# Ledger of designs, part 20: VH-VL binders against Protein PLASTID MOVEMENT IMPAIRED 1 (PMI1)

Target 1, 154 residues: Protein PLASTID MOVEMENT IMPAIRED 1 (PMI1), of Arabidopsis thaliana (Mouse-ear cress) (q9c8e6r131to284)
Amino acid sequence: LVRIGMQKLSCLLSVEVVAAQNLPASMNGLRLGVCVRKKETKDGAVQTMPCRVSQGSADFEETLFIKCHVYYSPANGKGSPAKFEARPFLFYLFAVDAKELEFGRHVVDLSELIQESVEKMNYEGARVRQWDMNWGLSGKAKGGELALKLGFQI

## First folded at step 5 (VH-VL)

Design e1 (from pb1 with heavy chain S31D S52W, light chain G28D; framework fv_bermekimab)
Fold by ESMFold2-Fast, scan of step 5:
Structure e1 (fold): chain C 154 residues (1-154), chain A 123 residues (1-123), chain B 107 residues (1-107)
Amino acid sequence: as target 1 above (154 residues)
Amino acid sequence: QVQLVESGGGVVQPGRSLRLSCTASGFTFSDYGMHWVRQAPGKGLEWVAVIWYDGSNKYYAESVKGRFTISRDNSKNILFLQMDSLRLEDTAVYYCARDQGITIFGEYYMDVWGQGTLVTFSS
Amino acid sequence: DIQMTQSPSSVSASVGDRVTITCRASQDISSWLAWYQQKPGKAPKLLIYAASSLQSGVPSRFSGSGSGSDFTLTISSLQPEDFATYYCQQADSFPYTFGGGTKVEHK
């Protein structure tokens, strides 16, 4: 609804899911997926197609998209920068046939990516558009990592 | 009410220098980034330079880097463009323009423009 | 530098016509594009910013669309005062760059 003093941006978050890799041998044969959702709700969550672990790796090579809004208070031109309301997204790996397994969670705040892009533009004259992420996994996948590339479009 | 007025244009010789001025009125000049944009006779618009509201950051088009210097005097509400080593291809009407004032992603749009001042070359 | 290509370079139109002008960026600029109108002997006027936002005071017959690298300015029903040259401009990165312009002229 209306947030006093704030404006909204329609955003499209893109998540290129590259791979879960360097996985323990005990995970070979499991079907894995990666889920991305708004932190506060499962509504609108998106996930990859299942990908089977073979020789320590599940190579998803799939891009996910989530539509959302980000609220902000504009810059006032007097040295006060635009301020963005937090917009956290939750990322996690899951096993399709063994949902009791937990491999860790990572939260990325889209507002922080936007702020970084704005700061790069203001101080270097060019935007950052892609963030390479490589997160260590836990639980039964400890020692492995999840590789993704994040971006957004307005 | 909000106005920008350019001055300092004229007829010059190649290799000479010229300083353009842009006087702002009707708004708080020190709160806005400012641009210079030029247009050669019968040609399109070419962005020249920008200066932040406090003078801290500046960017230039490749064609003018090292020859032109943008500056401002916030106490007098005046924007300047110092043009050194002038060339025939610098012939143009020079406009100053104000940033819209509100940036979301570090972008600026030029919402107020001056009338322009012509820089041309003799013979 | 980001190159901005406008098409067509000129268009002949009559009052009441729907006029469409396109602008292509050499790389993804998201929605960071503006459209300006310039009449002979006058300074440019901002029509649209952020690809689709109408500037205050601009008639609703003007609209902008597009994102990424392809953008369109539409005049839904051309009026006599709309015969002018139109320019797109990217605000994604410095240096800022303008398209070559599209002249909307009488048939």
Scores: ipSAE 0.332, ipTM 0.765, lowest interface PAE 3.8, mean pLDDT 89

Design e2 (from pb1 with heavy chain S52W I102S T103L I104W, light chain G28D; framework fv_bermekimab)
Fold by ESMFold2-Fast, scan of step 5:
Structure e2 (fold): chain C 154 residues (1-154), chain A 123 residues (1-123), chain B 107 residues (1-107)
Amino acid sequence: as target 1 above (154 residues)
Amino acid sequence: QVQLVESGGGVVQPGRSLRLSCTASGFTFSSYGMHWVRQAPGKGLEWVAVIWYDGSNKYYAESVKGRFTISRDNSKNILFLQMDSLRLEDTAVYYCARDQGSLWFGEYYMDVWGQGTLVTFSS
Amino acid sequence: DIQMTQSPSSVSASVGDRVTITCRASQDISSWLAWYQQKPGKAPKLLIYAASSLQSGVPSRFSGSGSGSDFTLTISSLQPEDFATYYCQQADSFPYTFGGGTKVEHK
């Protein structure tokens, strides 16, 4: 009912969590994790294994996978292109032993990645396979950054 | 009953032209991108060309670029391949194939294939 | 162009055998890979798309795995109708390219 006339894509979002790096010395020894979830709900959230900060970095080198659905309205015979419903994901760093600490949050809309990939492929003849992300951290981790690589499969 | 039927193949002389057709039935032809793929006798598959669902964009393999032209007539549900300056190396069975998920989705896997039409040379 | 290398070029097998076919891309293609089956004198049939997704109507004994540059097609228990030639195809960038094919033959 809510999505009358829409089709459903089964998607697998891949998140390669590289590192939290250039962290202040005060962060050394903390165990960190990275959490990824649908923006609308905490259910189904995935997170990395804990990784301890050493010499200003926590090198996760771990890939997370999230199964989800993206809804779209197909292209019609009147020349209207396919339209995707927004599918936002929330990313954040957390401290395993100090959950009151906040290091900032970032939102990525999977529907925008899918649309960009389709248009780049059709226009330029080459797929966008991976999106390299590097986000500045805040709070006690200010001055540091979170590096990760996003991809998807349909 | 989704079906693709190729026609127009035959025996040609080197340097001449030939036009292949592929008639679609059982699905909304105008919603799908279409491919041509060829196979030389006893050899593997070689991708030839693709055309977008609305005819607005086309891509070709380097070996046929400048000699072959892909086109479509959505009102008649027909895909074409115009082959100019034919060479002995163009000897093959030519298949038309439907793009899975259509070009709006960008998957470019070929889920429905015709039976093929043979292009061969005298001499 | 992206080069696709299949191995082996042929394999002799018996009904009930586990058959594995490999495909290597000359560069990273993520999961943009399909597997096709072709019987003599017939058009190819799509078996697997996006490296590991089984096409509707294809038996579950077929499976695909891999990402990046190395991919595998597995037939868990070969059936009489599975003797055919198998092709991988990259869908990462134009021009699309196929592997050279692997012929699965009777011992």
Scores: ipSAE 0.013, ipTM 0.584, lowest interface PAE 8.1, mean pLDDT 86

Design e3 (from pb1 with heavy chain S52W I104L, light chain G28D F94Y; framework fv_bermekimab)
Fold by ESMFold2-Fast, scan of step 5:
Structure e3 (fold): chain C 154 residues (1-154), chain A 123 residues (1-123), chain B 107 residues (1-107)
Amino acid sequence: as target 1 above (154 residues)
Amino acid sequence: QVQLVESGGGVVQPGRSLRLSCTASGFTFSSYGMHWVRQAPGKGLEWVAVIWYDGSNKYYAESVKGRFTISRDNSKNILFLQMDSLRLEDTAVYYCARDQGITLFGEYYMDVWGQGTLVTFSS
Amino acid sequence: DIQMTQSPSSVSASVGDRVTITCRASQDISSWLAWYQQKPGKAPKLLIYAASSLQSGVPSRFSGSGSGSDFTLTISSLQPEDFATYYCQQADSYPYTFGGGTKVEHK
């Protein structure tokens, strides 16, 4: 595909996977992992080391990094603001020994985080240090939640 | 050919006002955020103010907040610094500087600088 | 405000020497740090941005490293044109702040 007139930014997405917590007792003993990938492809997917559920939680405490490019059209002097091409990432929890189990899927568009970063810098004069995410789980993990902290670097 | 030229500096009396100008050439001025940075004689650099590419956002150092106003005229490629209630502590060479050109992420780093214009006080 | 502390305030060096300058931020600024070079009577020149990225046209003997609150500028083999004052600057939040400067002078 042709990205005529667009500039390329080299970005590093950081995903601090804190924990899957408040899990049902039936989940105790399972080994869990968290996967992060570009929504459109499994190429370049990264995942945590397996972490066993104990007392309703799996405390990963692991940071994942994924390199990507984000394309944008810079602002022009004729009133056209700069625009970013969408860059969605897919996040999901999985069971290492029971891959048929589904616990829900979450999409975060990196271009929206970039826009939010610009707005915060504009309004507050400070860089966004991280985005705290706390997503409800489904399936056999219903009632539990996945806690992550997102950031990026250019 | 990318160039910034400051003007408007001079000798002033305490409590008076002065307007500095910075004329840009060789690049699309309206696409870049701009900074003012000053340096007192024999001292280090002190950041003064920033204005975003479209004039929509402005920030100031605490030492000048309420006294200085940054503005720009994109049709003439000119950056301004209006300095009111001038104090002896404002004695410095004032530089204008261009932000590195990724305006969407807020202002980043200053890649192009003018030669500076001196603001000082009489005897 | 974020305070930037540079050390040393001055260093005496000879051509060919390896020179190291350090900069410490009063709080975590991630990689939002730049290094500038300034010669007497001239405007500053951007050398390094985002803590470790070399600005276009700057010789490869200059390098930056660090993240969080501790940063280093290294000149691997000092050249005659490198005698100048060097400043670090944080771009994490407004107001932007500079270190006090390090003067690299002839031994």
Scores: ipSAE 0.230, ipTM 0.707, lowest interface PAE 4.3, mean pLDDT 88

Design e4 (from pb1 with heavy chain S31D I102Y, light chain G28D A91Y; framework fv_bermekimab)
Fold by ESMFold2-Fast, scan of step 5:
Structure e4 (fold): chain C 154 residues (1-154), chain A 123 residues (1-123), chain B 107 residues (1-107)
Amino acid sequence: as target 1 above (154 residues)
Amino acid sequence: QVQLVESGGGVVQPGRSLRLSCTASGFTFSDYGMHWVRQAPGKGLEWVAVISYDGSNKYYAESVKGRFTISRDNSKNILFLQMDSLRLEDTAVYYCARDQGYTIFGEYYMDVWGQGTLVTFSS
Amino acid sequence: DIQMTQSPSSVSASVGDRVTITCRASQDISSWLAWYQQKPGKAPKLLIYAASSLQSGVPSRFSGSGSGSDFTLTISSLQPEDFATYYCQQYDSFPYTFGGGTKVEHK
């Protein structure tokens, strides 16, 4: 169903999964993957190919793509900016052969990235279209971090 | 010792406001997401809200959206729940709880809980 | 919202008994499920996370199993301190939701 008064923006989210790094020695040899999905549902989730941990890192170097829609109310002529409905995505690291292990879940709201990009263009004259992310891991991977680069296309 | 202590509960009139506090000690508060969970007398647990480790992300149960505001002060190791437009159905013991993990955004299970503070109504 | 259906609502048991509690999610939550124990007048205590991982300090008589939408908590040999109410909780998506609870009480 169409939201009255709101417009739909078709987006392609790109997730360049760089590496899980600075991992404890106990993680060496484990095969890891990274999953990206919409926070509200597991439908349409995408995952990297498995990558084995060697010397404290798993170097995925794989780009994932996920298509989605972001709903928004357009800017009005009275000076109010466009308002975006939240579109959160969930990111998490998993172990291929030990799916009971948890290493932290991270949320990025795509609507906030779009808003930031638009605001930086309007106030600074430069539009941010790529975000370098580095998130701390938990559980058995505590002390390690997940490095990735986010981008989107409209 | 890791500890969470709630305060601010009491007897309130319908339609009024109340602010709950949760003071953390024994761990680096700023590294953890925090939750509020409530339990009506003789009933089960109901999740209320969560706030990320840095305060940038917040989520609420539908029953409290627009009425409750979760916030935190990392410099003082305090979690808050501002409760506006209180209703009889908000009668419960309110627990604060620590989200498991290290530098994660309030999305996991709760490993440490406070003892709770009771919110009830006069009438 | 994800609905968590817990059964039974209560179970009468004796020390030494094997107790099994089930929890069903209205949709696939993978392994994003925790189990908590609550004694009268006390705060809940984490027992199991990720459906099957035992929290540090929790006795090995507690175990969790399941994935997807069907989950089980088992107490292999009930002890006097285990008479309590047990809750499952999904943390796959917001809002977080709890099962209705299972009270383990004396026969």
Scores: ipSAE 0.000, ipTM 0.511, lowest interface PAE 15.1, mean pLDDT 84

Design e5 (from pb1 with heavy chain S52W I102P F105W; framework fv_bermekimab)
Fold by ESMFold2-Fast, scan of step 5:
Structure e5 (fold): chain C 154 residues (1-154), chain A 123 residues (1-123), chain B 107 residues (1-107)
Amino acid sequence: as target 1 above (154 residues)
Amino acid sequence: QVQLVESGGGVVQPGRSLRLSCTASGFTFSSYGMHWVRQAPGKGLEWVAVIWYDGSNKYYAESVKGRFTISRDNSKNILFLQMDSLRLEDTAVYYCARDQGPTIWGEYYMDVWGQGTLVTFSS
Amino acid sequence: DIQMTQSPSSVSASVGDRVTITCRASQGISSWLAWYQQKPGKAPKLLIYAASSLQSGVPSRFSGSGSGSDFTLTISSLQPEDFATYYCQQADSFPYTFGGGTKVEHK
C-alpha cells in the first residue's frame, strides 16, 4: 500500500468565487454556476447558486467549502522536507440554461498550496492562507475570466 | 523521563552579556524545534526565540532582535541563548520549551518545558 | 505583531464550577492557538493545541473552541488542582504572542 508510513491530514478547502467577468455580450442573460470537485471523482462536488450575467459579468460573491484528506510523509529528522501526495481539484464554469456550452477547466493541486504555505512559514515566519486566482475562459466565454480566491485550513 | 533543564541565569549588570543553556534528556533532541520563552516577575509569558531541529531557521521577538542569538548543539543535546547588550527589561525567568514534534509547518506548539532560570540585574 | 487579548484577567471560582476564559486575536489566526496552564513557581503546561485538540494526559474537563479571532477555554467542573493562571498563544506567525493571562483563584 503506497500510503504505508504516511500521515493523513484533514483539510478544508475554501473557494471564494468572486466573479466571471469581461464576458461577451452574447452571454448576457445566461445563468452561470461554478463547480469544484476532486479531479479523480465526481462524488462530493460542490457548486455555487446560479448567477445571471449582466453587462458582461456574473458576480457570485459566494464561498464554497470542500472537506478532504491529504497524505504526507514527515522526514525532518533525516534532513528531508515533508512530502505531500498530490491532491488535485477541478474547477469549471457552467451555464444552467445551456449545459452544452463549455468554458474550460482548471486544475489546482491542494498539495502544492500546502507545500507553498509550509515553505513560506519556514522562510518568512508567516503562513500563506489565500491565493488569488484569475483564469481565462474559453468557448463562448473566450476573452472573459473567472476570478476566485483559494484557501485551506487543517 | 523527558526533561529540559535550564542553567546560566544569575545577576548581571546592564550592557553585559550572558549565555543560557538548556540540556535535554529522554528524547531525540535533534528531531525537535526548540523555543525560549521568558516571564518577568509578576508578569505574563513572552515568547523570545525559536530554532528549527537542524538549526536551519531561527526567529526572534522584536524586543530581542539583534541582541539575542539562539543556537543548538545536537551532538550534546544542548540549546543556547546568547544574550548581548542586556537591559533592565530583560529581567525574567527564562524557560526553554520543546515543540510538539515534526509537523507539516515545522514546529508550533510547546509540549515540554524546563523549570526556568532567573536573570536579574544588580543595582 | 498579532496581539492576544485575554479576558477576564482573574476569576474567582469554587470547586465544581464551570469556568470560561476567552482569548481574542487582533487578526485572523484560523485554528493556530494553544492554551497553557501555569501554577505558581512552576513552568507552563500545554493543555490544548490547534484551538480544540486536547494534549495527551490532560483531563477531559478541559476543552477549547473557536476559530478565526475568538477562542474559548472551558473547564467544565473545576477541581482543586485547576487553580492556576491560564494563557492563550497564537502560532499563526512569528513572533509568537501570548495573551495576558487569566488567574483562576479560590472564591
Scores: ipSAE 0.140, ipTM 0.687, lowest interface PAE 4.7, mean pLDDT 88

Design e6 (from pb1 with heavy chain S31D Q100E M110F V112Y, light chain S30D F94Y; framework fv_bermekimab)
Fold by ESMFold2-Fast, scan of step 5:
Structure e6 (fold): chain C 154 residues (1-154), chain A 123 residues (1-123), chain B 107 residues (1-107)
Amino acid sequence: as target 1 above (154 residues)
Amino acid sequence: QVQLVESGGGVVQPGRSLRLSCTASGFTFSDYGMHWVRQAPGKGLEWVAVISYDGSNKYYAESVKGRFTISRDNSKNILFLQMDSLRLEDTAVYYCARDEGITIFGEYYFDYWGQGTLVTFSS
Amino acid sequence: DIQMTQSPSSVSASVGDRVTITCRASQGIDSWLAWYQQKPGKAPKLLIYAASSLQSGVPSRFSGSGSGSDFTLTISSLQPEDFATYYCQQADSYPYTFGGGTKVEHK
């Protein structure tokens, strides 16, 4: 989208990486990491410290932070809410010990989360919203899942 | 590995039309937004047009709006620039360039460029 | 439109010199700035993106700095292959605009 007439909103995205769990036994012993980045660019990509799979799970318990901008057209005074330009983030699990392995990729559009939460961000209240995410994995990790908690503040 | 090859430039008369092509290889063409950037002889770089990865969004520099049309054929990995009502001021080497973005119009950095194709006028 | 002003327009330098090129945006663009190198008869090459991130394969003697509206490209020790024209580009918003270029040439 052309950004003519749009305003810029500075956001801090928090990604609490809980665990990769219910993994097949063949995954035991691998060191895993989780990477988060803007879909359109590698700038500012962040990743967890490696965590070894034991008994079908890797318990990361680490929070990642990404600063970003989201562009929007302001709300009008006659009932049209603010409209946000799409801001997709790419999430994926990777294996430090076997970088050729793919476990699937997940896209979350931050603008959709912000837009959904706009009316719940009280004028006076904290500008924090949290979402629990649980995504099925593929490839060698098929049958397992990645658990995250997303939040943002402006 | 990544390669962009422009073609279709040449000598043209004012008011005529010309169609430029850019053939891409070495990457998944349909995942990337594409741009045309031109450079007049001895001058600097001027952004001309952009097309999104799926062809749904197109934007143009003011100087070419209404005269140029950007398009793409993802099945053949080809980017096009249809140039109508050409003016002497359109004399330039035209480069196709890839942005690093995959899905939306965002922060564009032109990570790969073609070698350019020259558009000039007779006499 | 965001105007990008580069200085100087040209600089004469010798191999081994530190070369500094400045780029100023007419409004704040955060860190959404790239630097390109162009040799005569060749296409531009991306050197720096997001104001300070070095593109893969680019020598470490190139560095970028700045945020907001003032940006700098530095070549810490000029090499023979670095004689070229350098351009900044704002990536903040449409229409995307380039600086006028800085030619780095032999003394």
Scores: ipSAE 0.000, ipTM 0.493, lowest interface PAE 14.9, mean pLDDT 82

Design e7 (framework fv_bermekimab)
Fold by ESMFold2-Fast, scan of step 5:
Structure e7 (fold): chain C 154 residues (1-154), chain A 122 residues (1-122), chain B 107 residues (1-107)
Amino acid sequence: as target 1 above (154 residues)
Amino acid sequence: QVQLVESGGGVVQPGRSLRLSCTASGFTFSSYGMHWVRQAPGKGLEWVAVIWYDGSNKYYAESVKGRFTISRDNSKNILFLQMDSLRLEDTAVYYCAREGITIFGEYYMDVWGQGTLVTFSS
Amino acid sequence: DIQMTQSPSSVSASVGDRVTITCRASQDISSWLAWYQQKPGKAPKLLIYAASSLQSGVPSRFSGSGSGSDFTLTISSLQPEDFATYYCQQADSFPYTFGGGTKVEHK
């Protein structure tokens, strides 16, 4: 990666972990957590406190924050927005007491959220700052969903 | 070098119309979004309207929507504000302002004109 | 619309004082906030954009901080030319909205 002509932006990614829901009865009693990290490294990973599944759901209601840097080329004043280098984050549900279980992995590129926010401002007169995510789970949690809300601040 | 100059303000009667102009110089006018901002005597700033660099998009404050029309002539470097159905509440100094270019292309007002006063008789 | 609440409405200060002005948005606006200075009879002047970025040509005694819904403008050592009214403005969405202004006046 060559970052010639690029500048560095300090950014805070916020992840409001709402719930893992509609889980099979076989999941009841398990302690679950949600992990968020940069795709390329486990350094700086954050995770929720464990939450026990009761009646098909684990209601985390916890917000995680990750500081990071995003590289970009500035806007040019001719209706061309700033351009950002990819900044992917990995999200996944895990079981505290059964670490061999996999429930699926999801990647969100923070640079795409930033680009979407800029585009919405340019064409609709409002920035999008919160993205509602609802991902289908797999493995033992098949049929369930992970609900969270993503946001960022600069 | 970079300059905005408003004109067209004056004394009007309620219910009448007035057109303000803002002449730009020292920069590529057609590359920038433009704003109108007003300030009633002794009061704070109130955003009025914006127009995109190519004239394709426009937004208005609720207080002026349906009565005011923002437009531009990029060939002459002039921004306009057509004010219809004027009310006493529209008494203010009207400023034109240029969008600033930041890392995200967000709009902020980095160059302002000196303002033109709109007031009412009777 | 996003409502911007600015405090205090006025502050009496002396040259050399540290002056702090606050601005609160009615909803999360990330860092999409600008600060302006206005002297009597003059047009506003941009001081700070994106909450904390100093506009070219603005003295370093001015600084901005905050994100989300709470923001602060600080003048570290007030100079004679800084007696003016200051406004915050959200740039998150249209319509743009300004705070009510803070007048920094001589003590």
Scores: ipSAE 0.089, ipTM 0.656, lowest interface PAE 5.4, mean pLDDT 88

Design f1 (framework fv_azirkitug)
Fold by ESMFold2-Fast, scan of step 5:
Structure f1 (fold): chain C 154 residues (1-154), chain A 125 residues (1-125), chain B 107 residues (1-107)
Amino acid sequence: as target 1 above (154 residues)
Amino acid sequence: EVQLVESGGGLVQPGGSLKLSCAASGFTFSGSAMHWVRQASGKGLEWVARIRSKANSYATYYADSVKGRFTISRDDSKNMVYLQMNSLKTEDTAVYYCTRDQGITIFGEYYMDVWGQGTLVTVSS
Amino acid sequence: ETVVTQSPATLSLSPGERATLSCRASQSVSSWLAWFQQKPGQAPRLLIHDASNRATRVPARFSGSGSGTDFTLTISSLEPEDFATYFCQQADSFPYTFGQGTKLEIK
């Protein structure tokens, strides 16, 4: 792979897994986990500790960390901003004791979060550093949602 | 040669107003963000205000100590950036520097790479 | 707001010696940290941006390192013109904040 003009940025992706919530009553008692991995490989995948569904929710309250590299072309001083090569991550909820169940898969491109953080400031003048995600679940968990907060450090 | 030249400083009474000017030359002014940074005698540096380029809708940002009292603006046709200072306090006494933020870092604009000589503002009764 | 603290307040060294200056942020600023040199009666001069990137025309003896909350400016072998006050500055959030400065003086 020839990445002419590209540099490597060491990055720590943080995934604060808050909860799977508003789950159907039929989900009560199941042990759930959340998995995060690079989209193109299962190597280096991380997952939460199992959490049992009680009264329609599994409150994970756990932060996962993944070290990775993001390739980019630096800003050129002539008005062109830094450009980042795509770095997609796959997120999914799973049942510990019933892995045949699928609740949906979600992809987030870390390079897009980095680009947004670099280029944008919120109205208070702070850089955007945390993204609140709330994804609708499918299958047996339809009607429920997965709540998490994404961030990164360079 | 890249140059920034401040003017408009002077003595003013508390509650008064002053407008500082900064003349830029030697670079494409319209493409750069501009800042005002101040330094009280014998003390450290304090960031005051920032204005972005037209490409970023001339977005402005202020330190809490000056928000509502100071207004940063620019006139790209004249290569000028301004700081309108209202309701001045004795704590605003400082040398005011005009600085350029051209965005030549790996991430874009985040450093003040060129500074003017500064203009002294004294707020005293 | 993010508070930036420098240490030591004063560093007394001789030409030819290595200088190490520290800067700590009250919260993570990632790598959005710059170092400035200021001589009496002059405006500050940018030395390092993005924690470790040397600015144009800055001698190779100046280097920056660190990320998150802990940062260091190193001058590998002091020259007479290096005796000045050094400030670090975070650019992670507004207001941009500066450290109180480290004065490098001749022994």
Scores: ipSAE 0.013, ipTM 0.584, lowest interface PAE 7.7, mean pLDDT 86

